# Ledger of designs, part 39: VH-VL binders against Proteasome subunit beta type-11 (Psmb11)

Target 1, 253 residues: Proteasome subunit beta type-11 (Psmb11), of Mus musculus (Mouse) (q8bg41)
Amino acid sequence: TTTLAFRFRHGVIAAADTRSSCGSYVACPASRKVIPVHQRLLGTTSGTSADCATWYRVLRRELRLRELREGQLPSVAGTAKLLAAMMSCYRGLDLCVATALCGWDHSGPALFYVYSDGTCLQGDIFSVGSGSPYAYGVLDRGYHYDMTIQEAYTLARCAVAHATHRDAYSGGSVDLFHVRESGWEYVSRSDACVLYRELQKARSLEQELEAKACGIYPEPATPQGARECKELFVEQEEVTPEDCAIIMKTETM
Short names: E, the ipSAE of ESMFold2; O, the ipSAE of OpenDDE; V2, 0.75 times the mean of E and O plus 0.25 times the DockQ between their complexes.

## First folded at step 15 (VH-VL; framework fv_zagotenemab)

Design z01 (from y04 with heavy chain D102E; at its last look DockQ between E and O 0.55; V2 from the best seeds 0.70)
Fold by ESMFold2, look of step 15:
Structure z01 (fold): chain C 253 residues (1-253), chain A 120 residues (1-120), chain B 112 residues (1-112)
Amino acid sequence: as target 1 above (253 residues)
Amino acid sequence: EVQLVQSGAEVKKPGESLKISCKGSGYTFSDYWIGWVRQMPGKGLEWMGIIYPGDSYTKYEKNFKGQVTISADKSISTAYLQWSSLKASDTAMYYCARLEYEEGWYFDLWGQGTLVTVSS
Amino acid sequence: EIVLTQSPGTLSLSPGERATLSCRSSQSLVWSEGDTYLHWYQQKPGQAPRLLIYEVSNRATGIPDRFSGSGSGTDFTLTISRLEPEDFAVYYCLQSTRYPYTFGGGTKVEIK
């Protein structure tokens, strides 16, 4: 499984492979690992499909109840805190879910990582799954906040495609989503093998152009890019009685 | 038996006060939003407001804000709709309804209605 | 606020005929992918509304299969394939996608 998300000037990109986590006989496995929570919020999935589906169903119900009370949906940050609190109430269960919540808050593009142990982090880049080390390698070299939309789409596709090539548990296609201020959109689904081959052709061309370059003065390196934001948004959360009661009331999911 | 039972029909004069009730049974009353709906004679359905009985948080539709009071007493599983000074134009059928959010987000349970008649 | 417009206002038909009722929304009723909260109710004089169809096309428990719902986004239809004498009533659509929740104006189905 390879999932990634990153925040940039024009929103949040979420991308993932489509390989099924099931070990059944499948000639062309496909699954969705970027899931709409609502019209303005996406979540990535890792862990078991059943665990993720359960948590998103419970999360959506709670978001609707809060929308009814407050007249609007919670922010991405508020949603991340809520999900982390709900997961913390069930920390003792073997329920392993990691998700990146991708949206657009009043202060701009917003990206949060939430893990089933109650971890809630804000950042610019997250990748999760067995393929994530390979995805991070590509992201770290190519990321900057002020990317154009085309650059961001290319970076996301490249990162997932490279991960599918290297990681035996990632594959199929690359799903790409873009969250704008107005909401999310599904951008593309591309065959990962085809995409990887096209990237190899582009890399060969770059190597040829680099070999032709001969200069007296070396250009300075600028190691900007896909580093996580140092402004961590980790809050001390305690599960309230209301949070536990909500979870217990929806336990029959 | 899951039900909402409303208080009986009322005949009142303009200027009088009135409080009608909606009692829930067979479920955890405090966990579900209750809405109040007015139906003028021969007319359609109008939302008046909603209440969450668990903490008595209320929301009023703009045409009814300040005109009625919606309240609840969760200890006796009862919601209320109250007027301090009735007008002839308040003559209508009034329903309470429960918002079902576990299965599909619709109003699944309705009281039988309370007919309020205001005449000189 | 979302406005639901029902048409026709009155539908005069005989038992055994097909009835088609329309509900149009001023905004999309899709809350999340796959979740559209448009519901249909039946009301007879002096009685509370009765749920017929929830989430566009799902029949409520105990509702005969002659009742069906369809539609998407902003345009929705309730169909009664074969009117029975007990089906002559007023029908309302209701949306619960966005607060404040709203009813349509109703369609009265009456015997010709």
Scores: ipSAE 0.632, ipTM 0.829, lowest interface PAE 1.6, mean pLDDT 83
Fold by OpenDDE, look of step 15:
Structure z01 (fold): chain C 253 residues (1-253), chain A 120 residues (1-120), chain B 112 residues (1-112)
Amino acid sequence: as target 1 above (253 residues)
Amino acid sequence: EVQLVQSGAEVKKPGESLKISCKGSGYTFSDYWIGWVRQMPGKGLEWMGIIYPGDSYTKYEKNFKGQVTISADKSISTAYLQWSSLKASDTAMYYCARLEYEEGWYFDLWGQGTLVTVSS
Amino acid sequence: EIVLTQSPGTLSLSPGERATLSCRSSQSLVWSEGDTYLHWYQQKPGQAPRLLIYEVSNRATGIPDRFSGSGSGTDFTLTISRLEPEDFAVYYCLQSTRYPYTFGGGTKVEIK
């Protein structure tokens, strides 16, 4: 699995491969790994497909209940905390679910990582799944907050396509979504292999053009220096135990 | 059997108080929302409000806020609709309904209705 | 508040005919993809409303296959493929996408 999301000036991009792995069998039908939660919120999913679907079903229900009581949906942050709290109650059941919640609320575009152990992190870039290390390699190189919409789409496609090329558990197509202020939009589905080939061709052409322009056969560019990884201090907001008490009352009957 | 049973028909005078009931059976009453619906004679259905019996959280439609009180007693699986002072305009059929929220978001179970007649 | 407009107000038909009832909402009833909370209820004279269709197109338990729901966004339709004598009733649409929940004005299906 390869899923990714990143926040940029024009919202949040979410993308994922569509290869489904059924245990030891690699050949499962295409799965949707970007799941709509509501009109302004998407979730990417990594883990057991059945488990992921169940969590999102439960999440949607809880969100509707909150909306009924409170008159509004919780923020993206609030939703992430809610999901994290729900998952934390099932610690020890060997659930392995990683999600990126991509949304737009009153505070603007927001992106959260939520894990089945109750981890909840806010950030600008997240990738989950077996292909995530490959996706991060592409994202880290190409990401900047002020990207154009087209650049963002291209980056997301490129990241997933490269990941699917390397990761044995990723493949099929690349689904691309864009969360805007008006809501999330489905942008495209592209064959991952075709996309990768096209990207490789484009890169080769660019290199040829540059080589022609410089008249100098580019000596292999010495890897320029590791720019200092600004430690994204992810403030771990402690999920207060009080939020767990509300969820336990419904399951014991 | 899963059902909602409402109290019997009421004939009242203007100014009198009234409390009608809706009793649930065959399910965990406290875990489901109960809505109230008014139907004036020969008219359509009107949403009045909703209550969660588990904690008695209640919401009213704006036209009914302050006009009626919705309550519940989960110990006896009963929801209530009450008036402090009835008006002739309160003459209507009143229905309670259960909100299904696990398989969807719809009213799946209805009481048989309580006819309230307010006449001088 | 979401307003539901049902049309026609009255539909006069004979047994065996097809009935088509419309419900239009003032706003989109889509809460999420796959979740549109528009429902249809049948009310016979002197009886409580009965759920027919939930979430646009799902038949409630015990509802005959001659009843079907369709639509999206703001436009919804209840279809009775072949009217039976017991189908002459008032039909209401309900939205529960936004609070307050609201009913349509109803369509009376009567015998011609």
Scores: ipSAE 0.867, ipTM 0.948, lowest interface PAE 0.6, mean pLDDT 90
ESMFold2 (binder alone), look of step 15: mean pLDDT 92; pTM 0.945

Design z02 (from y04 with heavy chain D102E, light chain S96D; at its last look DockQ between E and O 0.49; V2 from the best seeds 0.71)
Fold by ESMFold2, look of step 15:
Structure z02 (fold): chain C 253 residues (1-253), chain A 120 residues (1-120), chain B 112 residues (1-112)
Amino acid sequence: as target 1 above (253 residues)
Amino acid sequence: EVQLVQSGAEVKKPGESLKISCKGSGYTFSDYWIGWVRQMPGKGLEWMGIIYPGDSYTKYEKNFKGQVTISADKSISTAYLQWSSLKASDTAMYYCARLEYEEGWYFDLWGQGTLVTVSS
Amino acid sequence: EIVLTQSPGTLSLSPGERATLSCRSSQSLVWSEGDTYLHWYQQKPGQAPRLLIYEVSNRATGIPDRFSGSGSGTDFTLTISRLEPEDFAVYYCLQDTRYPYTFGGGTKVEIK
């Protein structure tokens, strides 16, 4: 599984491979790894699709109850804190669930990582799944906040395609979503093998062009120093008895 | 066994006060929103407002805000609809209904109705 | 506010005939992908409304399979495949996708 999401000037990108947990390539709704939560919010999955689907169903129900009461949906941050609180109260058989919540609210584009232990982090880039180290390698080299939309789409496709090549549990196609102010859009589904081969052709051509252009100015021997890294720490929201009761009620029903 | 039971029919005069009830049984009353619906004679159904009995939080439809009071007493599993001064135009059938949200999102349980007649 | 428009206002049919009732919404009733909160109720004289179909197409407990619902977005249909004598009643659609919740005006199914 390879999922990624990043926030940039024009919104939030979410992308993932489509390989099922059984290792077979099937265009099955249960294997979809970017899941709409509501019109302006997406979530990614990294655990079993059944575990994530259950949590998103419970989350949607709670969001509807809060919308009924308050007249508007919670912010992306508020939704992330709610999900983290719900997960903190639950000790089921398979609690290893990590997700990125990708949305646009009154504060603009927003991206949060939520893990089943209750961790809730805000950030600009997240990748989750067995293929995520490979996706991060591509993202870290190509990401900047002011990317054009086409640059962002290319980066996301490249990152997932490279991860599917290296990670045995990633494959199939690359699903790409874009969250704008108006809501999320399903942008494309591209065959990962075809996309990877196209990227290899581009790299080979680039190397050929570099070889032809060199000769006057040899390449410097010493690489440039370390790049800076920015992380945002978000305190894990304390759970309430009400949050635990909601989770227990769901399990009892 | 799971049911909403409303108070009996009322015949009142304009200007009188009235409080009708809707008692839930067979489920945890405080966990579910209750809505009130009016049906004027020969007319369709219209929502009046909703209440969450757990903390008595209420929302009213625009045409009913200030015209009625919706309340609940969760200790006796009862919701109320109340008028301080009835008008002849309040003559109608009034239903309470429970919002199911565990297995879907719909009003699954309805009271039998309370006929309120305001005359003369 | 969402307006539900039911048609026809009155449907005069004989037992055994198929009834097709329409409900059109002024706005999409999709809350999220896969979640559309349109419901159908039956009301007989002197009785409370009875839930028939919830969330577009799901039959409520105890509802015969001659009742079915379909539609999406803004256009919805209740179908009664073969009318029985007990099916002559008024039918309402209800949306609870977005507060304030609203009913359609009703369709009366009556004996021709």
Scores: ipSAE 0.734, ipTM 0.891, lowest interface PAE 1.1, mean pLDDT 84
Fold by OpenDDE, look of step 15:
Structure z02 (fold): chain C 253 residues (1-253), chain A 120 residues (1-120), chain B 112 residues (1-112)
Amino acid sequence: as target 1 above (253 residues)
Amino acid sequence: EVQLVQSGAEVKKPGESLKISCKGSGYTFSDYWIGWVRQMPGKGLEWMGIIYPGDSYTKYEKNFKGQVTISADKSISTAYLQWSSLKASDTAMYYCARLEYEEGWYFDLWGQGTLVTVSS
Amino acid sequence: EIVLTQSPGTLSLSPGERATLSCRSSQSLVWSEGDTYLHWYQQKPGQAPRLLIYEVSNRATGIPDRFSGSGSGTDFTLTISRLEPEDFAVYYCLQDTRYPYTFGGGTKVEIK
């Protein structure tokens, strides 16, 4: 899993790969790892899919209850603290959930990291999952608060794409979200392998242009063997909206 | 049977106090919110407020805050709506309803209503 | 505050006809993706309201299949495919997407 989020002048970007892992097996269907909480709040998820979904369901319920009682939804910070508190009560359970809460409230864009041990951290950049070290490498180099929206999108895509290239547990597509003042929006889904190849090509072109500008004709780097990314053509099974309905039925036993 | 049963119709004069009741049965009364809804003659439904009987947390809608008191006694599975001083304008049907949460909040169970008539 | 406007105010129809009732909200009723909290109630003359539809399109327990809810965002519809004599009533929409939660003004379905 590779998920990331970062705060910048125009809101919060959230991005994730779509490869799901079932235990020791990597070949699970595409999963959504950026989960809407409400119109102005997204959560990234790393951990067992079932656990993550459950926590977000519980979180949503608690948020709705608080809204009823208080007349308004908690802030992003308040939501993060709430989630952390809830998770902390279950520390004895082998729950391993890492989330980045990405939101916009009255204070502006906010980003929090919440972990199943009750850790709650505010920050500007978070990445969670097995691919996170690779994502951080890209983010740390490219991130600045005053990025344009396009730069932010590119950075997020790049970070996830690079992570998926290196991390065996990440892959599929890159989902990109943008949390604005008006709410979160889904920006795009891109094939991670395609995206990575495009990025590599772009980088090579830039290097060639720089080399030309410097008058240094680099000797043609011998093409190290393009390991054939076996295009697992995962047929885009149209996730019919019906699949979201299944999660709700099981609690009535 | 799961039901809410309200107290009977009331005829009162202006200035009098009134307390009407709503008794729940067939479910755990303390675990569900109870709301009160006013319906003036020939008019629509107005949300007055809600109470959670489990801890007696009460919330009023802005137009009814200070005008009525909502309370509950979970020991007898009963919610109350009361006026300290009735006005002619309080003439209405009053419904209690159970507020259910299933992703959203909605009233899934209603009392039969209590007609309150305030006339000089 | 979200205002729900129901239209028409009165709908005069005959038994067997199709009824279409509208509830329009002043703001989007989407709370989250896939979650829209609009509900429909039926109130027969001299009776308490009864839940018909919850969350736009889900029929409450015991509600006949001739009742259906649809819509998204700000525009919602209750449809009665074939009116039965017992369906002549007032219908209200309710939103709980934003506090304060509010009822619509109601649509009276009356016999022509």
Scores: ipSAE 0.834, ipTM 0.933, lowest interface PAE 0.7, mean pLDDT 90
ESMFold2 (binder alone), look of step 15: mean pLDDT 92; pTM 0.942

Design z03 (from y08 with light chain S96D; at its last look DockQ between E and O 0.43; V2 from the best seeds 0.66)
Fold by OpenDDE, look of step 15:
Structure z03 (fold): chain C 253 residues (1-253), chain A 120 residues (1-120), chain B 112 residues (1-112)
Amino acid sequence: as target 1 above (253 residues)
Amino acid sequence: EVQLVQSGAEVKKPGESLKISCKGSGYTFSDYWIGWVRQMPGKGLEWMGIIYPGDSYTKYEKNFKGQVTISADKSISTAYLQWSSLKASDTAMYYCARLEYEEGWYFDLWGQGTLVTVSS
Amino acid sequence: EIVLTQSPGTLSLSPGERATLSCRSSQSLVWSEGDTYLHWYQQKPGQAPRLLIYEVSNRATGIPDRFSGSGSGTDFTLTISRLEPEDFAVYYCSQDTKYPYTFGGGTKVEIK
């Protein structure tokens, strides 16, 4: 699994691979690892799929109860604390759930990491799953708060694509979401292998151009920074809202 | 059997007080919200408010706030709707309903209704 | 508050005919993706309301398959594929996406 989220000037980006793995087995290639909580909050999930789904169901229920009682939904921070508290009650159970809560509230865009041991952290960049070390390598190099929306999308795609290439437990497609003030939006699904190939081609072209410009035979290019992934025109396969609804229905049974 | 049973029909005069009841059975009463719904003669359904019997948390629709009191006694699995002073305009059928919130938030169980007639 | 508008107010049909009832909300009833909190209730003459459909399209327990719900966002439909004599009743849509919870004005399905 590779999931990531980062906060930037225009909201929060969440992205994940879609490979489902059960232990050593690769299961369904179309697992959704970015889960809507409510209109302004997403959660990325890493861990046992069933466990993750259950926690989000419980979280939604609790959020609605709070909304009824308090007249409003809790903040992203409040939600994160709530989730952490709930999970902490089950300490000692072999529950391994890592999630990044990506939201927008009255304070603006917010990102929290929540772990099944009750850990709750606010931050600007989080990646969870077996592919997270690879994703962080890309994110740390390319991330800056003032990114354009396009830069942010590209960075997220790049990070997941690179992670899926290296991590045996990540793969399939890259789902990309953007949490804005108006709510979260599904941006795109792209094939991770295609994305990675395109990235490699782009790098090769850049290296060739640099080599031509310097008149120097390129020494084996040190992996240049994620900044130059600008031109990956990934054809946005419009995932129809209907396809998203079907995926959620199958996980609730 | 899972059911809500409401108290019988009431005929009252303006200015009188009234308390009608809704008793749950066949389920853990304290774990489910109870809503009250008014239906005036020949009219539609109007949501009045809701109570959680477990802690007696109560929330009213704005038009009914201060007009009625919703309460519950979880020890006897009973919810109540009461008026301190009835008006002719309170003539209606009143339903209690259980709110399902595990699989969804909807009224899955209804009482048979209590007809309240307020006439001079 | 969310206003639910049902149409038509009255639907006169014969047994065996298809009934289509509309419920329109003043705002989106989507709480989260996959979670739209619109419900349908049936009220027969002289009886309490009964849950018919919950969350747009799920039939409540004991509800015949001739009843179906559909819709999204702000527009919802209850369909009765073939009216049975017992289906002549008033139908209400309801929402609990936002407080206060509200009901539509109802559609009376009556025998022609």
Scores: ipSAE 0.743, ipTM 0.897, lowest interface PAE 0.8, mean pLDDT 89
Fold by ESMFold2, look of step 15:
Structure z03 (fold): chain C 253 residues (1-253), chain A 120 residues (1-120), chain B 112 residues (1-112)
Amino acid sequence: as target 1 above (253 residues)
Amino acid sequence: EVQLVQSGAEVKKPGESLKISCKGSGYTFSDYWIGWVRQMPGKGLEWMGIIYPGDSYTKYEKNFKGQVTISADKSISTAYLQWSSLKASDTAMYYCARLEYEEGWYFDLWGQGTLVTVSS
Amino acid sequence: EIVLTQSPGTLSLSPGERATLSCRSSQSLVWSEGDTYLHWYQQKPGQAPRLLIYEVSNRATGIPDRFSGSGSGTDFTLTISRLEPEDFAVYYCSQDTKYPYTFGGGTKVEIK
């Protein structure tokens, strides 16, 4: 799994691969790992997909309850703190869930990392999943806050596509979302192999132009191996996130 | 088992006060919002307001704010709708309903209704 | 405030016929992708409203499969595929997407 999100001048980008697992075989190569929470807020999935889906269902329910009481939805920061608090009730139960919340509120574009141990961090870049080291490599080299929209889309696509090439547990397509002031939009779903091939062609052309400028000829491009779609079945977490919501519900005054 | 039971029909004169009740049983009453709905004779349904019995926080519909008081006593699992001075136009059927939020977001549980008749 | 407009006001049909009831919203009832809080209720004389369909298309517990709901965004439909004698009643749509919550004006389904 490879997920990433970054905040930049024009909002927040979220992107992910679409690989899913059914036991020892890849049965469902397409899945959504960037999940709408509400019109101005997205979340990424990490850990088991069932645990993340349950957490987002519980989170949406709590957000609706707060909206009914307070007349407006919480900020991205407030939502991140709420989610971290709910997850803290499950510490020590071997629950392992990490997510990035990507939104736009009155403070502008906002990005938070939330982990099941109660960690809640604000930042400009997060990547999560088995492919995240490869995605971070691309992001760290190409990220700057004042990117154009097209530069940000290209960076996100390249980072995920590169991770799908290197990480056996990532693959399928690249889903790309953009959170603007008006809300989130689903920008594209692009085949990861096609994106990676185009990246390799661009590198080859760049090497040719660099060699001609320096008076040398580029080395032949190394052949890329066939991609293998492999994903292992992951056991469900022992305790569901719903237990924490029940506790919070009973203590609401 | 899970139910909302409302108090009985009332016949009143204009200017009198009235408090009708809605008692919940078979579930944790304080955890669920309760709404009140009016249906005037031959007319449709209209929300009056809602209350969270856990802390008695209330919200009123615009046309009912200042016209009625919605309250709850969670220790006896009961919500109330109250008038300080009834008008003939308050003649209607009044329902309470519970907001289901665990399996979705809808009002699934309704009281049987309380008919209030205000005759001048 | 979201206005729900139901049509027709009255629908006169015979048992066994198909009934189609419409509900139009003054604004979108989508809270989030996949979350649309439009509901349908049945009310018989002297009885409390009974939930039929919740969240556009989900039948409530104990509701026969001749009742179905559909629609999206602002336009919604309740269909009774084959009217039974007990189905002659008033039907209301309602929305719980944005407070204040509202009801439609109702559609009376009556025996022709």
Scores: ipSAE 0.727, ipTM 0.893, lowest interface PAE 1.2, mean pLDDT 84
ESMFold2 (binder alone), look of step 15: mean pLDDT 89; pTM 0.914

